# Designs tried in a protein design chat: VHH binders against Aminopyrimidine aminohydrolase (tenA). Part 20

Target 1, 224 residues: Aminopyrimidine aminohydrolase (tenA), of Halalkalibacterium halodurans (q9k9g8)
Amino acid sequence: MSFAASLYEKAQPIWEAGYNHPFVQGIGDGSLEKSKFQFFMKQDYLYLIDYARLFALGTLKGNDLQTMSTFSKLLHATLNVEMDLHRAYAKRLGISAEELEAIEPAATTLAYTSYMLNVAQRGSLLDLIAAVLPCTWSYYEIGVKLKGIPGASDHPFYGEWIKLYASDEFKELADWLIQMLDEEAKGLSSKEKAKLETIFLTTSRLENEFWDMAYNERMWNYNG
Key: E = the ipSAE of ESMFold2; O = the ipSAE of OpenDDE; V2 = 0.75 times the mean of E and O plus 0.25 times the DockQ between their complexes.

## First folded at step 13 (VHH; framework vhh_7z1x_3)

Design z108 (from z98 with L106T E107L T108V; at its last look DockQ between E and O 0.81; V2 from the best seeds 0.00; counts 0 for: pae E 8.6 > 2, grease 24.5 > 24.2, SAP .694 > .668)
Fold by ESMFold2, look of step 13:
Structure z108 (fold): chain B 224 residues (1-224), chain A 123 residues (1-123)
Amino acid sequence: as target 1 above (224 residues)
Amino acid sequence: QVQLVETGGGLVQPGGSLRLSCTASGFKFSSYSMNWVRQAPGKGLEWLSYISSSGSKISYADSVKGRFTISRDNAKNTLYLQMNSLQPDDTAVYFCARGFAYRGYTLVYFDSWGQGTQVTVSS
């Protein structure tokens, strides 16, 4: 059993809870209120900015020129392709460019992005990979499951989201991160693997908090 | 170890056909887009064709469109290029190349290459 496969198995209760969250189920069956998806898209815009910073750190921490080049291409694609497409999708959903520019992070968004950036800045390339892999891998699995629901891919607002995360291209990203994790984890001690597992499970839980934040349209619970 | 091995090249007459194969090992073939590229003597590299990891997206350079057909068999870890109506200016070394794509939008990056197979079209 590979190390990534062991993490996958340990994360299953968390990822299954995410798939079954009302936000995710509402995307699949089309019942999710538009305002909740708009809230998600606004916070996801901020998430993508820090996600790009993680790929910059991956470029810096890469273990050979090919790995550095791949992270550099991911950084470029996030900043110069995905962000533009996110803006276009947001506009189709009724979110203006002015609204996107004015967004402040919700507590959950800040916690999630700050955790990943702290882990990646202070840790190894492998710590970075463990932090980012759940959002990529679990989104692919969610995309594939939702695509199987009749009519879901044709939904005027949610269908594009489903098709994006079920795509071959998104699978290729997830598989590359998995391959990197397994290769770089060879020879690690049990203590080192336990650290990576903690990181992987923590960002898996933060994904579920992100669904819950969006569903409740929650900026701050008690001080904002 | 990532390994890509091209076969099926050779000498053919103008108007002839060849089928190139590229056998992959050392990576999960079904997770990668694949490409065919060629280099004619004394010329630069020319991209010819792309196929996505599942085979659902295919594209061709104008120079070969309608004459060449890319396909893949993920069960056999093999990429193919069927080349018909070959002309002398198709003479080149042909390479398969592993691509990398991102998030549903294809930016094809060639990060691994085969050794190449020679195709010569002459009378």
Scores: ipSAE 0.012, ipTM 0.417, lowest interface PAE 8.6, mean pLDDT 89
Fold by OpenDDE, look of step 13:
Structure z108 (fold): chain B 224 residues (1-224), chain A 123 residues (1-123)
Amino acid sequence: as target 1 above (224 residues)
Amino acid sequence: QVQLVETGGGLVQPGGSLRLSCTASGFKFSSYSMNWVRQAPGKGLEWLSYISSSGSKISYADSVKGRFTISRDNAKNTLYLQMNSLQPDDTAVYFCARGFAYRGYTLVYFDSWGQGTQVTVSS
């Protein structure tokens, strides 16, 4: 069993909880309130900004030119394509560009992205990969599962989202990260692997917190 | 080590057909999108066609649309390009190129190339 596979197995209880979350299920059956999805899209915008920074760190941490180049491409794609598409999607959902630029991070968003940036900056390339892989991997699985629900991908608001994450292109990114993790994890000690596992499971849990944040439209518990 | 080997090129008359193959090794072929590109003498690199990892998404350049067909067999680690109605201006070295797409968007990057196969269309 590959290292990534072992992490996948350990994360299944968390990922299953995520898939079964009313936010995700609401996307699948179309029952999710639009305002909750809008909340998600707003916070995800902030998430993507820091996500791009992670890719920059990937270039920095890369052990070879090919790895560095790949992360550079990811960085470019995120900043110069995905952000625009996100804004366009948000606009279709009634969220203006001005509103997106004025958004403040929720506690969960801040915690999530700060955690990833922290472990990536302080750690190795593997730490970074372990941190970002749950988002990519689990979202693909969610996308595929939801796409399998009749009519789900045809939803006027949520269909595009489902199709995006269920796409081959999204899978390819996940696969690349998995491959990188497995390759680079060869020869690691049990202690080192345990660290990566902790990171992987932590960001997996933070994904669930992100769903819950969106579902509850929760910025902060206390706005003092 | 990533390897891509193109075959199937040759000399063909205008209106003829060729089928190119690209055999991949050294990586998980089914996890990567693939592309065909070509370079004619004295010209720059021209992208021709894209196929996603599963083959569910395909695209073509306008210059070859309707004439060329991209396909893949992941079980055989092989990429194909069926070229019909070939024209003299299709003369070029043809390359298969491993692609990298991001988050469902059609951003195609190439990170690996084969040696190429020569296609010459002449009467």
Scores: ipSAE 0.501, ipTM 0.786, lowest interface PAE 1.2, mean pLDDT 93
ESMFold2 (binder alone), look of step 13: mean pLDDT 84; pTM 0.846

Design z109 (from z98 with Y105N L106K E107Y T108E; at its last look DockQ between E and O 0.73; V2 from the best seeds 0.00; counts 0 for: pae E 7.4 > 2)
Fold by ESMFold2, look of step 13:
Formats: C-alpha cells, structure tokens, sequence
Structure z109 (fold): chain B 224 residues (1-224), chain A 123 residues (1-123)
C-alpha cells in the first residue's frame, strides 16, 4: 500500500464525520441556511490567502525546478484565479468586495491556518504537503459525493461549490499532491512517517472544526 | 519513464479525415489533462485542443474548432484526435502533450511530449 493510501485509510473516520456534518449535508440537500454559507465563504476567503502562502513555501522548499515551477503556478492560480472566482461567487451570495477585505479570522480559522503555516515553515516540503493535502483531498471527495445527490449541482447558491470541488482541475491538484507525498516518503523511517501522519490527521480534524465553526457562525467564545 | 506515442498520421487529400491516437505509459493517465499541439514546417508550436482528466471539459483553438474532436479512453490510456475537413494548412507534425492545470482554464502547462506523427494534406 502506498503511504498516501495508508493515510487515507487512517483518516476515513475523520473525513466521514466531515462529510456527515450538518453543514456539508446541508450543502448537498440544499437545506443549509444561507447565512451559514455566507459565514463560511467569508472565513474561507481568509483561509485561501494562507493556502496560497503554503504554495509560496512549496516553491521555496521544492526539491527540483519542476516541483518549484508547479508550486509557483499553484500560488499564481490561487491568488489570481481562484480568489477572483471566490470574490465573484461571494458577490452573487450578497457579500461585497469591501466586506471580504474587512473580514477578521474566527478563532478556528486562525488556528487552522496558523497550524499549517507553522508546520510548513519549520518543517520539510513533506511536512507542508502532509499539512495541506487533507483539505484538498477531502474537499474533492466531498464534492464528488455531493454531486451524486440528485439536484445538488443545480442549487442556486450551493451548486457552484459542489461543481468546483468535484472538478477535474481540483482532482488533478489532489492527485499531484498525493504523488508528491508518495514519491518523497519512500525512504522515510517509521518515526518520520508517524510525524507526517500526525500532521495529516491534525489538519483533517481542523477541517471538521472549520465545518462546525461555519455551521454555528462562531467567531470567538468570548464575543469575538 | 513517461512515454507518449502518436500514431495515425499520413497523407490525405483536402477535405479528408484522419484519426490520431496517442498511447501513454509510465504514469497514471487518468490523473492528467491532455493536449494536442502541432508544428507546421518552419513555424512554432500551435496548441490545438485540451481535454481534462475525466474528459468532462474540452476546449479547442479557433483554427480547428468544429473540424477536430478530442477524446480519451482512460481504461486504454489513449488520447484521440479526430480531424475532419482537413486543408493544406493543417499539414504539420502533431504531438500529444501531458498537461497540468489548477482551477479555471489554466491548461498551458505541458511537462511531457510525444515524438509526433506527420500529417500531410496535399492533392
């Protein structure tokens, strides 16, 4: 079994809980309250900024010119293509560009992005990939599962989210990260693999905290 | 080792048709977008068409839209280009190219190329 496949198996209880979270199920069946999705879109905007920073670090930490070039393209695409699409989608949901620029991170958003950046900055390219892969991979898995629900892709607010994350482009990104992880992990000790596993499972859990944060529209427990 | 092998080229009269194939080996074909590119004598490379990894998204250059059809069979690791209504200016070496694209239509990343197959359109 490949290393990525072993991580996938170990993460299944966590990812299944995420798929079954009321936020995610509500996207699929159309029942999610619009305000919860608007909250999610605002926090996800901040998440995407730091997600792009991870690709900048991937460029820096890349082990060859091709890897560096690919991360550089991902950085550009995130900042200049995905962020534009996100802003356009947010506008159709009633969120202005001014609102997006003024967003403060919720506690969960800050914890999630800070964890990933700390791991990536202090660690290796593999630590970075282990941190970012669960978000990318599980979003694809969720997108595909939700697309299978009759009518979900046609929903006026949530259908575009489903189509984006079920797309071939997003699959190709996930597959590339999986291949990178497997190629770089072949000679690692059991201790090094356990470290990567901890990172992978931690960001998987933080993804579920992100769903829960959005569902409860939670900034801070102390009136943040 | 990544390999892409084009076949199906040849000589055809104006208005004729050809079907090109590109067989892939050494990588997971179903994880990559694929492209067709050509090079006419004395000219640079011209991108012709793109197909996403599942085949669900397809695009064409204006020069071939309506005449060429790209398709893929992921079970057979094969990319196809059906070329109809061929004209003398379609004479070129035709290459398949492996791509990588991240969100949107960012598909002009080609990291592997075939050796090409010659297509000649002449009376």
Amino acid sequence: as target 1 above (224 residues)
Amino acid sequence: QVQLVETGGGLVQPGGSLRLSCTASGFKFSSYSMNWVRQAPGKGLEWLSYISSSGSKISYADSVKGRFTISRDNAKNTLYLQMNSLQPDDTAVYFCARGFAYRGNKYEYFDSWGQGTQVTVSS
Scores: ipSAE 0.013, ipTM 0.524, lowest interface PAE 7.4, mean pLDDT 89
Fold by OpenDDE, look of step 13:
Structure z109 (fold): chain B 224 residues (1-224), chain A 123 residues (1-123)
Amino acid sequence: as target 1 above (224 residues)
Amino acid sequence: QVQLVETGGGLVQPGGSLRLSCTASGFKFSSYSMNWVRQAPGKGLEWLSYISSSGSKISYADSVKGRFTISRDNAKNTLYLQMNSLQPDDTAVYFCARGFAYRGNKYEYFDSWGQGTQVTVSS
């Protein structure tokens, strides 16, 4: 069993909880309130900004030119293409560009992205990969599963989202990261692998917190 | 080590057909999108066709649309290019290139190439 596969198995209880979350399920059956999805899209905008920064760190942490180049390209794609797509999608959902730029991070968003940036900054390339892989990998699986629900991908608000994450492009990204993880993890000690596992599972849990944040439209428990 | 080996090139008359193959090794073929590109004498590289990892998404350059067909067999780690209605201006070295398309193929790059196979269309 590959290292990534082992992490996948260990994360299944978390990922299953995520998939079964009413936010995700509501997307699948179309019952999710639009305002909750809008909340998600707004916070996800902020998430993507920091996500791009992780790719920049990937370039920095890369052990070879190919790896560095790939992360650089991902960085470029995120900043110059994906963000535009997100804005366009948000607009169709009634969220203006100005509104997106005015968004403040929720506690969960801040915790999630800060954690990833922290472990990536302090750690190795593998730490970075372990941190980002759950959102990429799990979102693809969620997309595929939801796409399998009759009518789900045709939903006027959520269908595009489902199709996006179920796409081959997302699969390829996930697979690339998985491959990188598996190759680079060869020869690691048990202690090193345990660290990566902790990171992987932590961001997996944070992803669930993100679902829950959106579903509850929760910014902060205490506003001052 | 990533390897891509193109085969199937040759000399063909105008209007003829060729089928190119690209055999991949050294990486998980099914995890990558693939492309065909060509380089004619004295010209730069021209992108011809893209196929996603699963084959569910395909695109063509206008120059070959309707004439060329890209396909893949992930079980055989092989990429194909069926070229029909070949014309002299299709003469070039043809390369398969491992690609990466991101978010709806809005951004694409190539990170590995074969040695190419020569296609010559002449009467």
Scores: ipSAE 0.226, ipTM 0.656, lowest interface PAE 2.1, mean pLDDT 92
ESMFold2 (binder alone), look of step 13: mean pLDDT 84; pTM 0.852

## First folded at step 14 (VHH; framework vhh_7z1x_3)

Design z110 (from z99 with T108V; at its last look DockQ between E and O 0.77; V2 from the best seeds 0.00; counts 0 for: pae E 5.0 > 2)
Fold by OpenDDE, look of step 14:
Structure z110 (fold): chain B 224 residues (1-224), chain A 123 residues (1-123)
Amino acid sequence: as target 1 above (224 residues)
Amino acid sequence: QVQLVETGGGLVQPGGSLRLSCTASGFKFSSYSMNWVRQAPGKGLEWLSGISSSGSKISYADSVKGRFTISRDNAKNTLYLQMNSLQPDDTAVYFCARGFAYRGYYEVYFDSWGQGTQVTVSS
């Protein structure tokens, strides 16, 4: 069993909980309140900004030109394509560009992205990969599962989201990250692998927190 | 080591057809988008077509739409390009390249490809 496969198995309880979360299920059956999805889209915009920064770190941490180049491409794509697409999608959902730019991060968003950035900055390329792989991998799986629900991908609000994450592009990215992880993990000690596992499971849990945040439209537990 | 080997090039008359093949090794072929690019004499590289890992998404440059068809056989680690209605301006060295696609945005990797295959269209 590959290292990534072992991580996948260990993360299944978490990912299953995520898939079964009312937010995700609501996307699938179309019952999710639009305001909750809008909340998600707004916070996801902030997430994507930091996500781009992670790709920049990937280029920095890369051990070869190909790896560096790939992360550079991801960075470019995120900043120059993905963000525009997100804004366009958000607009169709009634969220203006100005509104997106004015969004403040929720506690969960801040925790999630800060954790990834911290791990990536302090650690190795594999730490970064371990941190970002759950969102890429799990989102693809969620997308594919939801796409399998009759009518789900045709939903006027959520269909595009489902199709996006079920796409080959997401699968390819996940596969690349998995490959990188597996190749580099061959030379790691048990202690190092344990660290990566912790990171992987942590961001998996944070992903669930992100779903819950969106479903509850929760900025902070305490208002100040 | 990533390796790509293009074959199938040759000399054809205008209006003719060729089928190019690209055999991949050294990586999980089925996990990557693949592309065809070409370089004509004195010109830069031109992207022609791309196909996603599963083959579900296909794209073409305007210059080859309707004439070229990209396909792949993941079981054989092979990429194909059927070229019909070839014209003299299609004369170039053709390369396959491992690709990166992100939300329909294609980037072509220029790594460890072979010598390419020469396509010459001339009367």
Scores: ipSAE 0.447, ipTM 0.754, lowest interface PAE 1.2, mean pLDDT 93
Fold by ESMFold2, look of step 14:
Structure z110 (fold): chain B 224 residues (1-224), chain A 123 residues (1-123)
Amino acid sequence: as target 1 above (224 residues)
Amino acid sequence: QVQLVETGGGLVQPGGSLRLSCTASGFKFSSYSMNWVRQAPGKGLEWLSGISSSGSKISYADSVKGRFTISRDNAKNTLYLQMNSLQPDDTAVYFCARGFAYRGYYEVYFDSWGQGTQVTVSS
């Protein structure tokens, strides 16, 4: 069993809970209230900015010019293609570009992005990959599962989200990160693998917190 | 080690057809988008066509759209280019290239290339 496959197996209870979360199920069956998806899109905008920063760090930490070049392409695509698509999608939901630039992070968004950036800045390329892989890989898994629900891909708001994450492009990104993880993990000790596992499972749990934050439209639990 | 081997080039008359193949080894072919690129004598590299890892998304340069057809067989680790209505300005070395495309973004330079196969269109 590859290292990535072992992480996948260990994360299954967490990822299954995410798939079964009312937010995710509501995307699939079309029942999710528009306001909850709007909240999600606002917080996801902030997430996406920091996601781009992780690819910048991947460029810095890459082990060879090809790896650095690939992370550079991912950084460029995130900033110049994904951000444009996100803004267009948000506009269809009634969220202006000015509003997106003024969004404050919810507690969960701040915790998630700050954790990933801290891990990536302090750690190796492999720590960075372990941090980002769950959101990429689990989104693909969710996209494929939801695409299988009759009518889901045709929904005027949620269908595009489903098609995006079930796409070959997103699968290719996930597969590349998986391949990098397995290559970089060759010869690691049990202690080193346990650290990476903790990172992988932590961001998997933060993903579920993100679903729950969006579903409850929660900025802060206390005085926030 | 990643290896891409093009075959099927040759001499063909104007208006003719040719089918190129690219056999891949040393990597999981089904995890990558694949591309055809050509270099005509004295010219730079020209991207022609790309196909996503499952084959569900295909794109073509305007110069070949309607005449060339890209396809792949993931079970055989093989990429294809069917070229119809060939003209003398299609004369070039044709390369298959492994690339990464994020939301349809294609770079001119790819991370792995074959050695190329010569296509010559002449009477």
Scores: ipSAE 0.184, ipTM 0.634, lowest interface PAE 5.0, mean pLDDT 90
ESMFold2 (binder alone), look of step 14: mean pLDDT 84; pTM 0.849

Design z111 (from z99 with G99D; at its last look DockQ between E and O 0.66; V2 from the best seeds 0.00; counts 0 for: pae O 6.3 > 2)
Fold by ESMFold2, look of step 14:
Structure z111 (fold): chain B 224 residues (1-224), chain A 123 residues (1-123)
Amino acid sequence: as target 1 above (224 residues)
Amino acid sequence: QVQLVETGGGLVQPGGSLRLSCTASGFKFSSYSMNWVRQAPGKGLEWLSGISSSGSKISYADSVKGRFTISRDNAKNTLYLQMNSLQPDDTAVYFCARDFAYRGYYETYFDSWGQGTQVTVSS
């Protein structure tokens, strides 16, 4: 069993809870209220900006020029292709460019992105990979599962989300990160592997917090 | 080590056909987008076609659209280019190239290349 496969197995209770979350199920069956998806898309815009910063850090921390070049391409693609797609999609959902420019992060968004950035800045390339892999891998799996629901990919609002994350492009990214994790984990002690597992499970849990934040349209618990 | 080996080139008459193959080893072929690129004598590199890891998304340069067909067989780790209606200006060395960043950047940096196979269209 590969290290990535062992992490996958350990994360399954967390990822299954995410898949079964009312937000995710509502995307699949079309029952999700539009306002909750709009809230999600706004917070996800902020997430993508910091996700791009993780790829900038991957470029800095890469172990050879090939790895640095790959992270540089991912940074460019995130800023210039994924962000354009996100803005176009937000427009179809009734979110103006001015609204996107004015978004403030929810507490959960801050926790998630700040955790990943802290781990990536203070740690190794492998710590960065462990932090970012769950969102990429689980989004792909959710996309594929929801695409299998009759009519889901044709939904006027949610179908595009499903198709984006079931795409070959996300599979290719996930597979590359998995390959990097497995290659770099060879020869690590059990203590080092346990640290990576903690990171992987933590961002897996933060993803579920992100679903829950969006479903409840929650900015801050203690500002009420 | 990543290895890409192109075969199937040769001399053909104008209007003829060739099928190029690219055999891959040393990596998870089914996890990568693949491309065909050519270099004509005295010219720079020209991207021709790309295919996503599952084969579900395919793109062609205008210069070859309708004449060339890209395909892949992930079980055999092989990329193909069927070239029909060949003309003298198709004369070039043809390379297969691996690319991770398929998301619309066909002209960006390719991280692995084959040695190429010569295609010559004359007389």
Scores: ipSAE 0.143, ipTM 0.616, lowest interface PAE 5.7, mean pLDDT 89
Fold by OpenDDE, look of step 14:
Structure z111 (fold): chain B 224 residues (1-224), chain A 123 residues (1-123)
Amino acid sequence: as target 1 above (224 residues)
Amino acid sequence: QVQLVETGGGLVQPGGSLRLSCTASGFKFSSYSMNWVRQAPGKGLEWLSGISSSGSKISYADSVKGRFTISRDNAKNTLYLQMNSLQPDDTAVYFCARDFAYRGYYETYFDSWGQGTQVTVSS
């Protein structure tokens, strides 16, 4: 069993809970309130900004030119294409570009992205990959599962989202990260692997927190 | 080590056909979108066609639409390009190029390609 596979198995209870979350299920059956999805899209915009920063760190942490180049490509794509696509999608959902730029991070968003940036900056390339992989891997699986629901991908609001994450392109990203993880994890000690596992499971849990945040449209538990 | 080897090029007359192959090794072929690109003498690199990892998504440049067909066999780690109705302006070195697409679109940058195969269309 590959290292990534072992992590996958350990994360299944978490990912299953995520898939079964009312937010995700609501996307699948179309019952999710639009305002909740809008909340998600706004916070996801902030998430993607920090996500791009992670790719920049990937270039920095890369052990060879090819790896560095790939992360650079991802960085470029995120900043110069993905963000525009996100804004366009958001606009179709009634969220203006100005509104997106004015969005403040929710507690969960802040915690999630800060955690990833922290472990990536302080750690190795593997730490970065372990942190990022759950959001790509699990989202693809969610996308594929939801796409399998009749009519789900044709939903006027959520269909595009489902198709995106179920796409071959998104799978390729996940697969590449998995490959990188497995390759780079070769020869690691038990202690090192345990660290990566902790990171992987933590970001997996944070994904669930992100779903819950969106579903409850929760900025902070305590408003000041 | 990532390796791509293009074959199938040659000399053909206008209106002729060729089938190019690209054999991949050193990476998980089935996890990557692949592309065909070409470079004509004195010209820059031209993208021709792309195919997603599973083959479910295919795209073509306008210059080759209706004439070229991209396909892949992941079990054989091979990419193909069927070229029909070839014209003199199709003369170029053809490359298969590995691509890393991100979230629903083809990346414009290629990270790996082979030595290329020469295609010459002349009467």
Scores: ipSAE 0.021, ipTM 0.399, lowest interface PAE 6.3, mean pLDDT 91
ESMFold2 (binder alone), look of step 14: mean pLDDT 83; pTM 0.840

Design z112 (from z99 with Y105W; at its last look DockQ between E and O 0.70; V2 from the best seeds 0.00; counts 0 for: pae E 7.0 > 2)
Fold by ESMFold2, look of step 14:
Structure z112 (fold): chain B 224 residues (1-224), chain A 123 residues (1-123)
Amino acid sequence: as target 1 above (224 residues)
Amino acid sequence: QVQLVETGGGLVQPGGSLRLSCTASGFKFSSYSMNWVRQAPGKGLEWLSGISSSGSKISYADSVKGRFTISRDNAKNTLYLQMNSLQPDDTAVYFCARGFAYRGWYETYFDSWGQGTQVTVSS
């Protein structure tokens, strides 16, 4: 069993809970209230900015020129292609560019992105990969599962989300990160692997918190 | 060991057709985008076409749109290029290249190459 495969197995209870979350199920069956998806899209915009920063850190921490070049291209694609697509999609959902640029992070968004950036800045390239991989991998799995629901890909608002995350491009990114994790994990001690596992499971749990935040349209639990 | 082997090149008359194949081994073919690139005599490399890992996304250089068709068979680990309406300017060594197709971006970084197959278009 590869190291990535062992992480996948350990994360299954967490990822299955995410897939079964009312937010995700509502995307699939079309029942999700539009305001909840708009809330998600706003917070996801902020997430994507820090996701791009992780690719910048990957460029800095890459082990060879090929790896550095790949992260540099992922950084460019995120900032200059994916975020443009996100803005266009948000506009079709009624979110103006002004609204999108003015969004402040919810508590969950802040915790999630701050955790990933802290882990990536303080740690190795593998720590960075362990932090970001659950987001990429689980979104692909969710996209594929939801695509299998009759009519889901044709939904006027949610169909594009499903198709984006079930795409070959997203799969290729996930597979590349998995391959890197497995190659670089060869020869690591059980203690080193346990640290990476903790990171992987933590961002998996934060992803579920992100679904729950969006479903409840929650900025903060206490408004003093 | 990543291996890419091109076949199907040869001599063809102007207006003719050829079908190139690229057989892949040593990696999970279905996890990668694949590309065709050519090098004409005395010239630099020219990207021609790319296809995503499942085959769902395809792109072409303007110079070959409508004449060339890229396809893949993941069960056979094989990439194809059907070339129609060939002209003398299509004379080149044709390379199969493994790449990474970035999110919503058609630019591909090539990390593995075949040895190439010669295509000569001459009357």
Scores: ipSAE 0.015, ipTM 0.503, lowest interface PAE 7.0, mean pLDDT 89
Fold by OpenDDE, look of step 14:
Structure z112 (fold): chain B 224 residues (1-224), chain A 123 residues (1-123)
Amino acid sequence: as target 1 above (224 residues)
Amino acid sequence: QVQLVETGGGLVQPGGSLRLSCTASGFKFSSYSMNWVRQAPGKGLEWLSGISSSGSKISYADSVKGRFTISRDNAKNTLYLQMNSLQPDDTAVYFCARGFAYRGWYETYFDSWGQGTQVTVSS
């Protein structure tokens, strides 16, 4: 069993909980309140900004030119393509660009992105990969599962989201990250692998927190 | 080691057809988008077509739309380009390139290339 596969198995209880979360299920069956999805889209915008920064760190941490180049491409794509697509999608959902730029991060968003940035900055390339892989991998799986629900992909608000994450592009990215992880993990000690596992599971849990945040439209537990 | 080997090039008359193949090795072919690009004499690289890992997404440059067809066989680790209605301006070295696709966009920078195969369209 590959290292990534082992991580996948360990994360299944978490990912299953995520898939079964009312937010995700609501996307699938179309019952999710639009305002909750809008909340998600707004916070996801902030997430994507830091996500781009992670790709920049990937270029920095890369051990060879090809790896560096790939992360550079991801960085470019995120900043110059994905962000525009996100804004366009958000606009169709009634969220203006100005509104997106004015969004403040929720506690969960801060926790999630700060954690990833922290482990990526302090750690190795593999730490970064372990941190980002759950969102890419799990979102693809969620997308594919939801796409399998009759009518889900045709939903006027959520269909595009489902199609996006079920896309080959997401699969390809996940596969690349998995390959990188598995290749580099061959030389790691048990202790190092344990660290990566912790990171992987932590960001997996944070994904669930992100779903819950969106579903509850929760900025902070305590408003000040 | 990533390896891409293009075959199928040759000399054809205007209006003719040619089928290019690219055999991939050294990586999980089915996990990567693949592309065809060409370089004509004295010109820069031109992207022609791309296909996603599963083949579900396909794109073409305007210059080849309706004439070229990209396909892949993941079981054979092979990429194909059927070229019909070839014209003299299609004369170029054709390359198979491992691609990067993200959210429906095909990146124009590629990380792996074959040696290329020469296609010459002439009367």
Scores: ipSAE 0.386, ipTM 0.723, lowest interface PAE 1.5, mean pLDDT 93
ESMFold2 (binder alone), look of step 14: mean pLDDT 84; pTM 0.863

